VH-VL binders against Gas vesicle protein F (gvpF). Designs and how they scored, part 3

Target 1, 213 residues: Gas vesicle protein F (gvpF), of Haloferax mediterranei (q02231)
Amino acid sequence: MSDNLYTYGVIEQEDIELEIDGVAGAERVYTVDYRTLSAVVSDIDTTDPERTDEDVQVHNTVLQHVLEYDGGRTVVPMSFGMAFKNGRTLKGVMRGARRALRSALNDIEGTVELGVKIITSSEGGVSHDAIRADIGDRLSELSINETENDLFSDRLVVNKSYLVARDRRDDFDAAIDTIEEEYGDELTVQYTGPWAPYNFVDIHIGADQQRGR

## First folded at step 4 (VH-VL)

Design s02 (from p06 with heavy chain F104W Y106S; framework fv_potravitug)
Fold by ESMFold2-Fast, scan of step 4:
Structure s02 (fold): chain C 213 residues (1-213), chain A 124 residues (1-124), chain B 108 residues (1-108)
Amino acid sequence: as target 1 above (213 residues)
Amino acid sequence: QVQLQQWGAGLLKPSETLSLTCAVYGGSFSGYYWTWFRQPPGKGLEWIGEIYHSGSTNYNPSLRGRVSISVDTSKKQFSLKLRSVNAADTAVYYCARLGYSYGWRSYYYGMDVWGQGTLVTVSS
Amino acid sequence: EIVLTQSPGTLSLSPGERATLSCRASQSVSSSYLAWYQQTPGQAPRLLIYGASSRATGIPDRFSGSGSGTDFTLTISRLEPEDFVVYFCQQYGSSPFTFGPGTKVDIK
């Protein structure tokens, strides 16, 4: 219940409180401050929340709401399952990770992550390579960085995350529209985001950074 | 809670066209693949094909020449047509949703929501 | 297409016993794309396990999945009366999606 703090991510210090669904049945998302940083949290009754499909989706949805709320902000996302026994413990973890968190916030400032999955309507090997090269070239020109995700299905030709400056978002959206129009029914494009840039930050917080358990 | 309800004619003569419709209630239609399966009496399941909310389709090669799937996004419905039916097409037909997690590390979860099934019998 | 084989075809057990059901693939299937379904006669299949080992929402913890490559297993730790039905494995990593022929769990 109210004993422990589930942590979704970290932002520049700001007072936010949202009456939205959170992990483990939480009904509120709010901020806990540490100096120039704020952790985005919910009250939960355990430090070991069960990883369920629903709660993983809720975690991601909370981060998306925070990312876009009131004009938007930079968010350093945490992996699912980060929970601390109280605010003092959380602030201790933030103290230990302060320099890493600050660097991550600076590195991703003014950017968002956009997901692109492309699925073919037909079987094919050589066509997949050509499609991957064409689309890859177009989208790489409009992004700061990119990473490949697993091709978990033979139908899936592209599964990439792109780090895109907010100023280039409209250009990126237009490129997706052009790709959809040119390829028509041959491809299905799943274009998602904006997301907090999970694939472009590498921060380890928790036991290694905690002053207590 | 998302629910699928399906309907269509269950009695057909050889050479006719099977037409079934599936409607989505209680949840989002957009962003999902909507799928058809069939199961002959006492046998296993066979995948027929799928359609994305945009209208893009993928079909089982075994049925590709006879099958078409379409969407009506405004009604949150998708439909199966199977042409030139014969006795081997006798089966319970199911519509289903391919479960999908949203976000940057998302993937498909298998068939998480199913329609009630429609028994289709092909005989004189 | 990837062919899935299930064994045994019929498994005869009593309530309270453990059931172990096998699914073998004709070629390697990523553990991330293997699912198990339960089917009660006259009803649509119910998703039990996805990604070889993840329980679907609302599925009791007596159901568990394991395996990788070509060999996958569904385990029911203590059979309840309602568990005496048919179970199917499915791969969803390669089109066309394919199912095993099913294992029927019967009361002794």
Scores: ipSAE 0.011, ipTM 0.512, lowest interface PAE 9.2, mean pLDDT 84

Design s04 (from p06 with heavy chain S101D F104W; framework fv_potravitug)
Fold by ESMFold2-Fast, scan of step 4:
Structure s04 (fold): chain C 213 residues (1-213), chain A 124 residues (1-124), chain B 108 residues (1-108)
Amino acid sequence: as target 1 above (213 residues)
Amino acid sequence: QVQLQQWGAGLLKPSETLSLTCAVYGGSFSGYYWTWFRQPPGKGLEWIGEIYHSGSTNYNPSLRGRVSISVDTSKKQFSLKLRSVNAADTAVYYCARLGYDYGWRYYYYGMDVWGQGTLVTVSS
Amino acid sequence: EIVLTQSPGTLSLSPGERATLSCRASQSVSSSYLAWYQQTPGQAPRLLIYGASSRATGIPDRFSGSGSGTDFTLTISRLEPEDFVVYFCQQYGSSPFTFGPGTKVDIK
């Protein structure tokens, strides 16, 4: 049966257990402690889960649940596919990465990632640069940091992620509402999140390198 | 598992307004585009329009003057109204989700969840 | 609007054979926004392939997609009895979203 630990992310030490769907058919998400840290995990049958669309969505949904559960917490997200043979192996990896994990938790403390895509039916309209500048200025003012994502469709005018303090979230939400109201049917705002801050954390715990030890 | 259920009146007279509702079960309503399509008997699919959970809409230009889509986020429902129907509006109508996952960057998964369909007949 | 053309209109084959279905766009389509759907009579379409080549969740590996620009292909490597239904291509990168007229895969 299942004896491997799929790892979604790392939080400050806390005991959490949720009866929710996890990756690779798991039906439980819980925490495994290492000193002042807890890994968010599920039991799975393999250390090499297939990357499927469904499981990527589940991975993100688990992280959203943990991020918001019982008043919320800071979550350092892990890339899809991090799975360890057992608790001892996981704790060994956490020990090796503890300084980087502590640093990441500190850096993103009290923040969330918010996604903003701006879509228009027009690809070459003269107002696109003005729209980008206007929306960019409004949202940058309300965020700690931002990053540009690829414009993968000619429908996209803006595709950005913002790192936003939790206590500024209401202001950011209000700015999005104002933008939608002012621009009306000319553009669509896809506003998503809160997400664990994927685009603002650069940490590698070496799961693929630890398999088969 | 996410499921869409739709309902509404299937028999209409010319000049009446079509009204259909789609409800989302088993998953998040927020963060997705919710879409309507139709398929006349023996023909291909036609996109009607889409709505983001915030209420922002995009419509097929061929229907823009007659169509409106609305959302009720508290009920996890979205609805289609098509005014001034005629025989050419006879079709099976489908609601669907535009699947995507923004958390990792950008992924669109096409229309990954569909309602069961509603046959709408316009006849005098 | 982008017009999608599918060929052949009807493809007559036997179980176990390979099916190749074509979709041609009137102008270039981002491969990220080309999808293939399967439709059984009386049912809603089922997503098979998105992004021209990525299989949707739960779709058997006998289904594959390829292509870019204006030319796209759906391949079914070995037809099962349940595969003898209608297939549609769709682009969802440019408004309005458009579908091809469909290819019917029929039993010989």
Scores: ipSAE 0.012, ipTM 0.479, lowest interface PAE 8.8, mean pLDDT 83

Design s05 (from p06 with heavy chain F104W R105K; framework fv_potravitug)
Fold by ESMFold2-Fast, scan of step 4:
Structure s05 (fold): chain C 213 residues (1-213), chain A 124 residues (1-124), chain B 108 residues (1-108)
Amino acid sequence: as target 1 above (213 residues)
Amino acid sequence: QVQLQQWGAGLLKPSETLSLTCAVYGGSFSGYYWTWFRQPPGKGLEWIGEIYHSGSTNYNPSLRGRVSISVDTSKKQFSLKLRSVNAADTAVYYCARLGYSYGWKYYYYGMDVWGQGTLVTVSS
Amino acid sequence: EIVLTQSPGTLSLSPGERATLSCRASQSVSSSYLAWYQQTPGQAPRLLIYGASSRATGIPDRFSGSGSGTDFTLTISRLEPEDFVVYFCQQYGSSPFTFGPGTKVDIK
């Protein structure tokens, strides 16, 4: 350990300390306060952690745990790999980004992100356009916002993230179940979450934010 | 940590049905594609097919009508059946997980967990 | 189906040397869906690189991947004795998933 702080995300000020696995072999996740904000962090020995599949999963798991721990909270997620030399540097970055962080926390308050991928079978009997229209209509009605993600494979016909109010989540879950039952073997629904809202927060934090003066 | 353990009969006669099972330990079965591959002696890998935990399947067209993959979600197992085997089906068969991540990026990251392999020999 | 070609078929080098392995696709492959595997005889493949350039968990930094479109490269910066095994590229973006025929790294 060299006192570097890996940063997973930002929450409303709260003192949290968890003895759970973190990025780069860390065994503790805790909060560093800056006024009305707390950064969710681990101690690591580098400011440039390697982006491995294991550590990306750990990053997401830490955020999911914080999102749900002790009744839950709003979490602004940071991109994988955010690490700072020390607490002073981190607090300086939070100072420079305070307005953007407060705005993001307010915008996503009481919501979660849910991921939906639709994959067609090799010998499907349905049009991709028809699937997108049908599923899009059903799920958009139950969400606050949505975004399209890349269709990175010819097997994917839908790849969307939905921002959903926590109190609408059961309705959204039920709609997914209905879609799976109705389409049967014609498609596969990969339904994931809840996640901190990665696709609905666009905050750039770093030296450039700090230099704003 | 996720582990895959596979088993099934490795000695078959032409025209018989190959049956292999793969069990998932230590991690979530739900939310993943579970895959089968084979490798003839001294050759490269061939993808057989995949199954999602819900039972939805995709198969390699080259195995045309002979392959079936199924799941038993309660046991966290998935199984391969290959009908009408012949000598060309002699290979080491592997089960594997198609890894993926959500949150940072919606993507797959290759076959990150593999079973130990089962040598299947088809001989008269 | 997308056909992957690997060259050379056999690469003969000494420990400490740099190895460069090529994988060419018959059609454009998304970088997000190209992987490299290492296989020791008698064992299951081991994931080295996914998404063309990302190292899998536990893989030493001497392994690196690069490329896009139809042209991909695996580089081993300084061969260790355990690296003299077979390497396969794979695309997993289009059905059916396909592998290259392999490059065997042999000791001189």
Scores: ipSAE 0.014, ipTM 0.539, lowest interface PAE 7.4, mean pLDDT 84

Design s09 (from p06 with heavy chain F104W, light chain S31K; framework fv_potravitug)
Fold by ESMFold2-Fast, scan of step 4:
Structure s09 (fold): chain C 213 residues (1-213), chain A 124 residues (1-124), chain B 108 residues (1-108)
Amino acid sequence: as target 1 above (213 residues)
Amino acid sequence: QVQLQQWGAGLLKPSETLSLTCAVYGGSFSGYYWTWFRQPPGKGLEWIGEIYHSGSTNYNPSLRGRVSISVDTSKKQFSLKLRSVNAADTAVYYCARLGYSYGWRYYYYGMDVWGQGTLVTVSS
Amino acid sequence: EIVLTQSPGTLSLSPGERATLSCRASQSVSKSYLAWYQQTPGQAPRLLIYGASSRATGIPDRFSGSGSGTDFTLTISRLEPEDFVVYFCQQYGSSPFTFGPGTKVDIK
């Protein structure tokens, strides 16, 4: 076992241990406590794990598991690639970022992020604006906050992330089902999540977030 | 670990219909766009079209309405039909997946998994 | 449709040298929705770079991408023998998706 700690995110202090796949071939996800906070970590052999599509997916899957495990919890996600040489270094980083981490946990308490992409066979025009307004109004009513992501394709009419209270998730799911039924094959809905609220937290743990600094 | 395997007739006469099938192994079929490309001998790649797992399609207009793509979700397969073939349709045909990231980045990866290719020759 | 132009058509270099490949679009590509592929003769293309600058899984760090708008570059910092193949750029931000004509990296 190496003593380097890959860090996925931060939660309210809780003792969690899961035997699930982690980044860089790790087979265990667990918590490291600092006062009222716990970092979600895996043991890895390097402080510079290779950023692969597979490991980015594993990182997000670990956060999803922690978010939903045993009734669920608030999770502040970390960007891929955060690894520290030992527990003392990690606790030092958490100490320095304690105020920002507390603020983020409070801001996103009891919420999840849901992703919605709407794709249509139509290419531009007023009908896209009408679809965007209709769907936007329905989903905004069921969410606390929202953000628009890039429309990188002329087929993509909606690309939004929604911050949704956990107890309103069923209503949001039902609204997606209704939209799919009403629009039929005119639209393709890509509905993803729940995610830890990546698009609704803005914290910096320190200048050493990139490998090779 | 996701693999695409493709098959279909390789030799056609002018006016016949090309039919190719692509099967998805080792991964999820749902949530992805599945696409077809072709590459004439000594030339570049041409995008033919794509299909979402639900059956929604988008085609390259340059193929003049001769193309249809379909899905069989229970078998995790998608198929290409190109009608009224002629010598200009001679090419290696590839199926591929439009990859995408999930989580906070929410963008497509380009064509991240490809089939082995099928050489299609159209001759009298 | 967006037309992609690649230059040079053929790039003749020796192993260990740096390769710089250009891709230019006839109009702005939506953000960084530009990919680079490598193709060995007789095989399917292999994704190298997506989103103009992100390396695909398993791609060595000698490959890097840069650029935005209409001007994109693929750099191979130190050519290995296996890198002497054809490279294509592709845009996937606007229908129909289009490819460049390719740049062949050839041994001098």
Scores: ipSAE 0.006, ipTM 0.484, lowest interface PAE 9.5, mean pLDDT 83

Design s10 (from p06 with heavy chain F104W, light chain S94R; framework fv_potravitug)
Fold by ESMFold2-Fast, scan of step 4:
Structure s10 (fold): chain C 213 residues (1-213), chain A 124 residues (1-124), chain B 108 residues (1-108)
Amino acid sequence: as target 1 above (213 residues)
Amino acid sequence: QVQLQQWGAGLLKPSETLSLTCAVYGGSFSGYYWTWFRQPPGKGLEWIGEIYHSGSTNYNPSLRGRVSISVDTSKKQFSLKLRSVNAADTAVYYCARLGYSYGWRYYYYGMDVWGQGTLVTVSS
Amino acid sequence: EIVLTQSPGTLSLSPGERATLSCRASQSVSSSYLAWYQQTPGQAPRLLIYGASSRATGIPDRFSGSGSGTDFTLTISRLEPEDFVVYFCQQYGRSPFTFGPGTKVDIK
């Protein structure tokens, strides 16, 4: 019996059930309600799931599905590995974090996170700086906030996350298309999302001190 | 688990257009690069190109003038067209997904899911 | 384009032995974008190692990768019967993404 609940994130109260892959071999993602909130969960057979690259990817993919399902919603993402013994324990944690969760939902309401990676085969620091400035200026104008991620490859010239209002998503998409057309073969634009705004929320629930209460 | 299924015509004459489709089952289509590769009999793999779910493409320069890749997001499918084929285009063609993680540490981890392959023979 | 060379072309060993496969790049490849694949005849490739040294999900711990710059190695610490197949290295850091010609691991 897998009665433990792995928690991906929290949304405004809504009844959702998806037959999609979840963490630790789960095959269902659904919601557990607490007052005005719902936790997005899967049944798993442990409270300490192994952190694998595959399951981290699954965690993020589940959040993307929930974010976009049936017209979309605001999602507060949780750190990988949040698992609780049962529904009562989870609801207790949500009760304790209710104010912080409400605040986060309000802060990111109506927004999504969009990832932009720009890859080039061209060498040259000056050219890379010019490309970064041009693309950065265009996309910054269309976003509420942005953050830089590590450049983990020598061919990667931009790696940024943008917080974008949903009603400006079409404008952002159009800007990406324009950048791709203007630069052509010089650049590869890897445009990902929409994602739950992980890089733009600072919530820590389910830390070791709260788990198992 | 994510599965890729591919189909399309396997027997072509020189000058015809190759058309292959790959469908994504059991997982998310959005947020990934979807790729095409080919492997001539007894040889290594050659990258043809990739497409992001939004339609952004990168092509191998050796095939750039002959190749196009497209997406149908509603059907979770992506397709390869290769124009003006000749005997050198005889190969097993594979679709694949470029694996990645986002939210924690965004990084790519190779081609983690592959289609079953389609043998394409170009002969007169 | 970056050319990948694999050596040896064929490696003949017995089950239980250690296999060491080399991949050399014609120019520097970021280790973050170097992968190894296994291919059984008639089947699609299977990802073994990504980022030069990270084992892919579901891959046994007998497989390990190492290297940086232009020299990369795939090691199989103790060959199992199912390991006697073809192995390819790939760089996916610079377009066009390229593969080595493969190393065939044959049973003695």
Scores: ipSAE 0.000, ipTM 0.438, lowest interface PAE 10.8, mean pLDDT 83

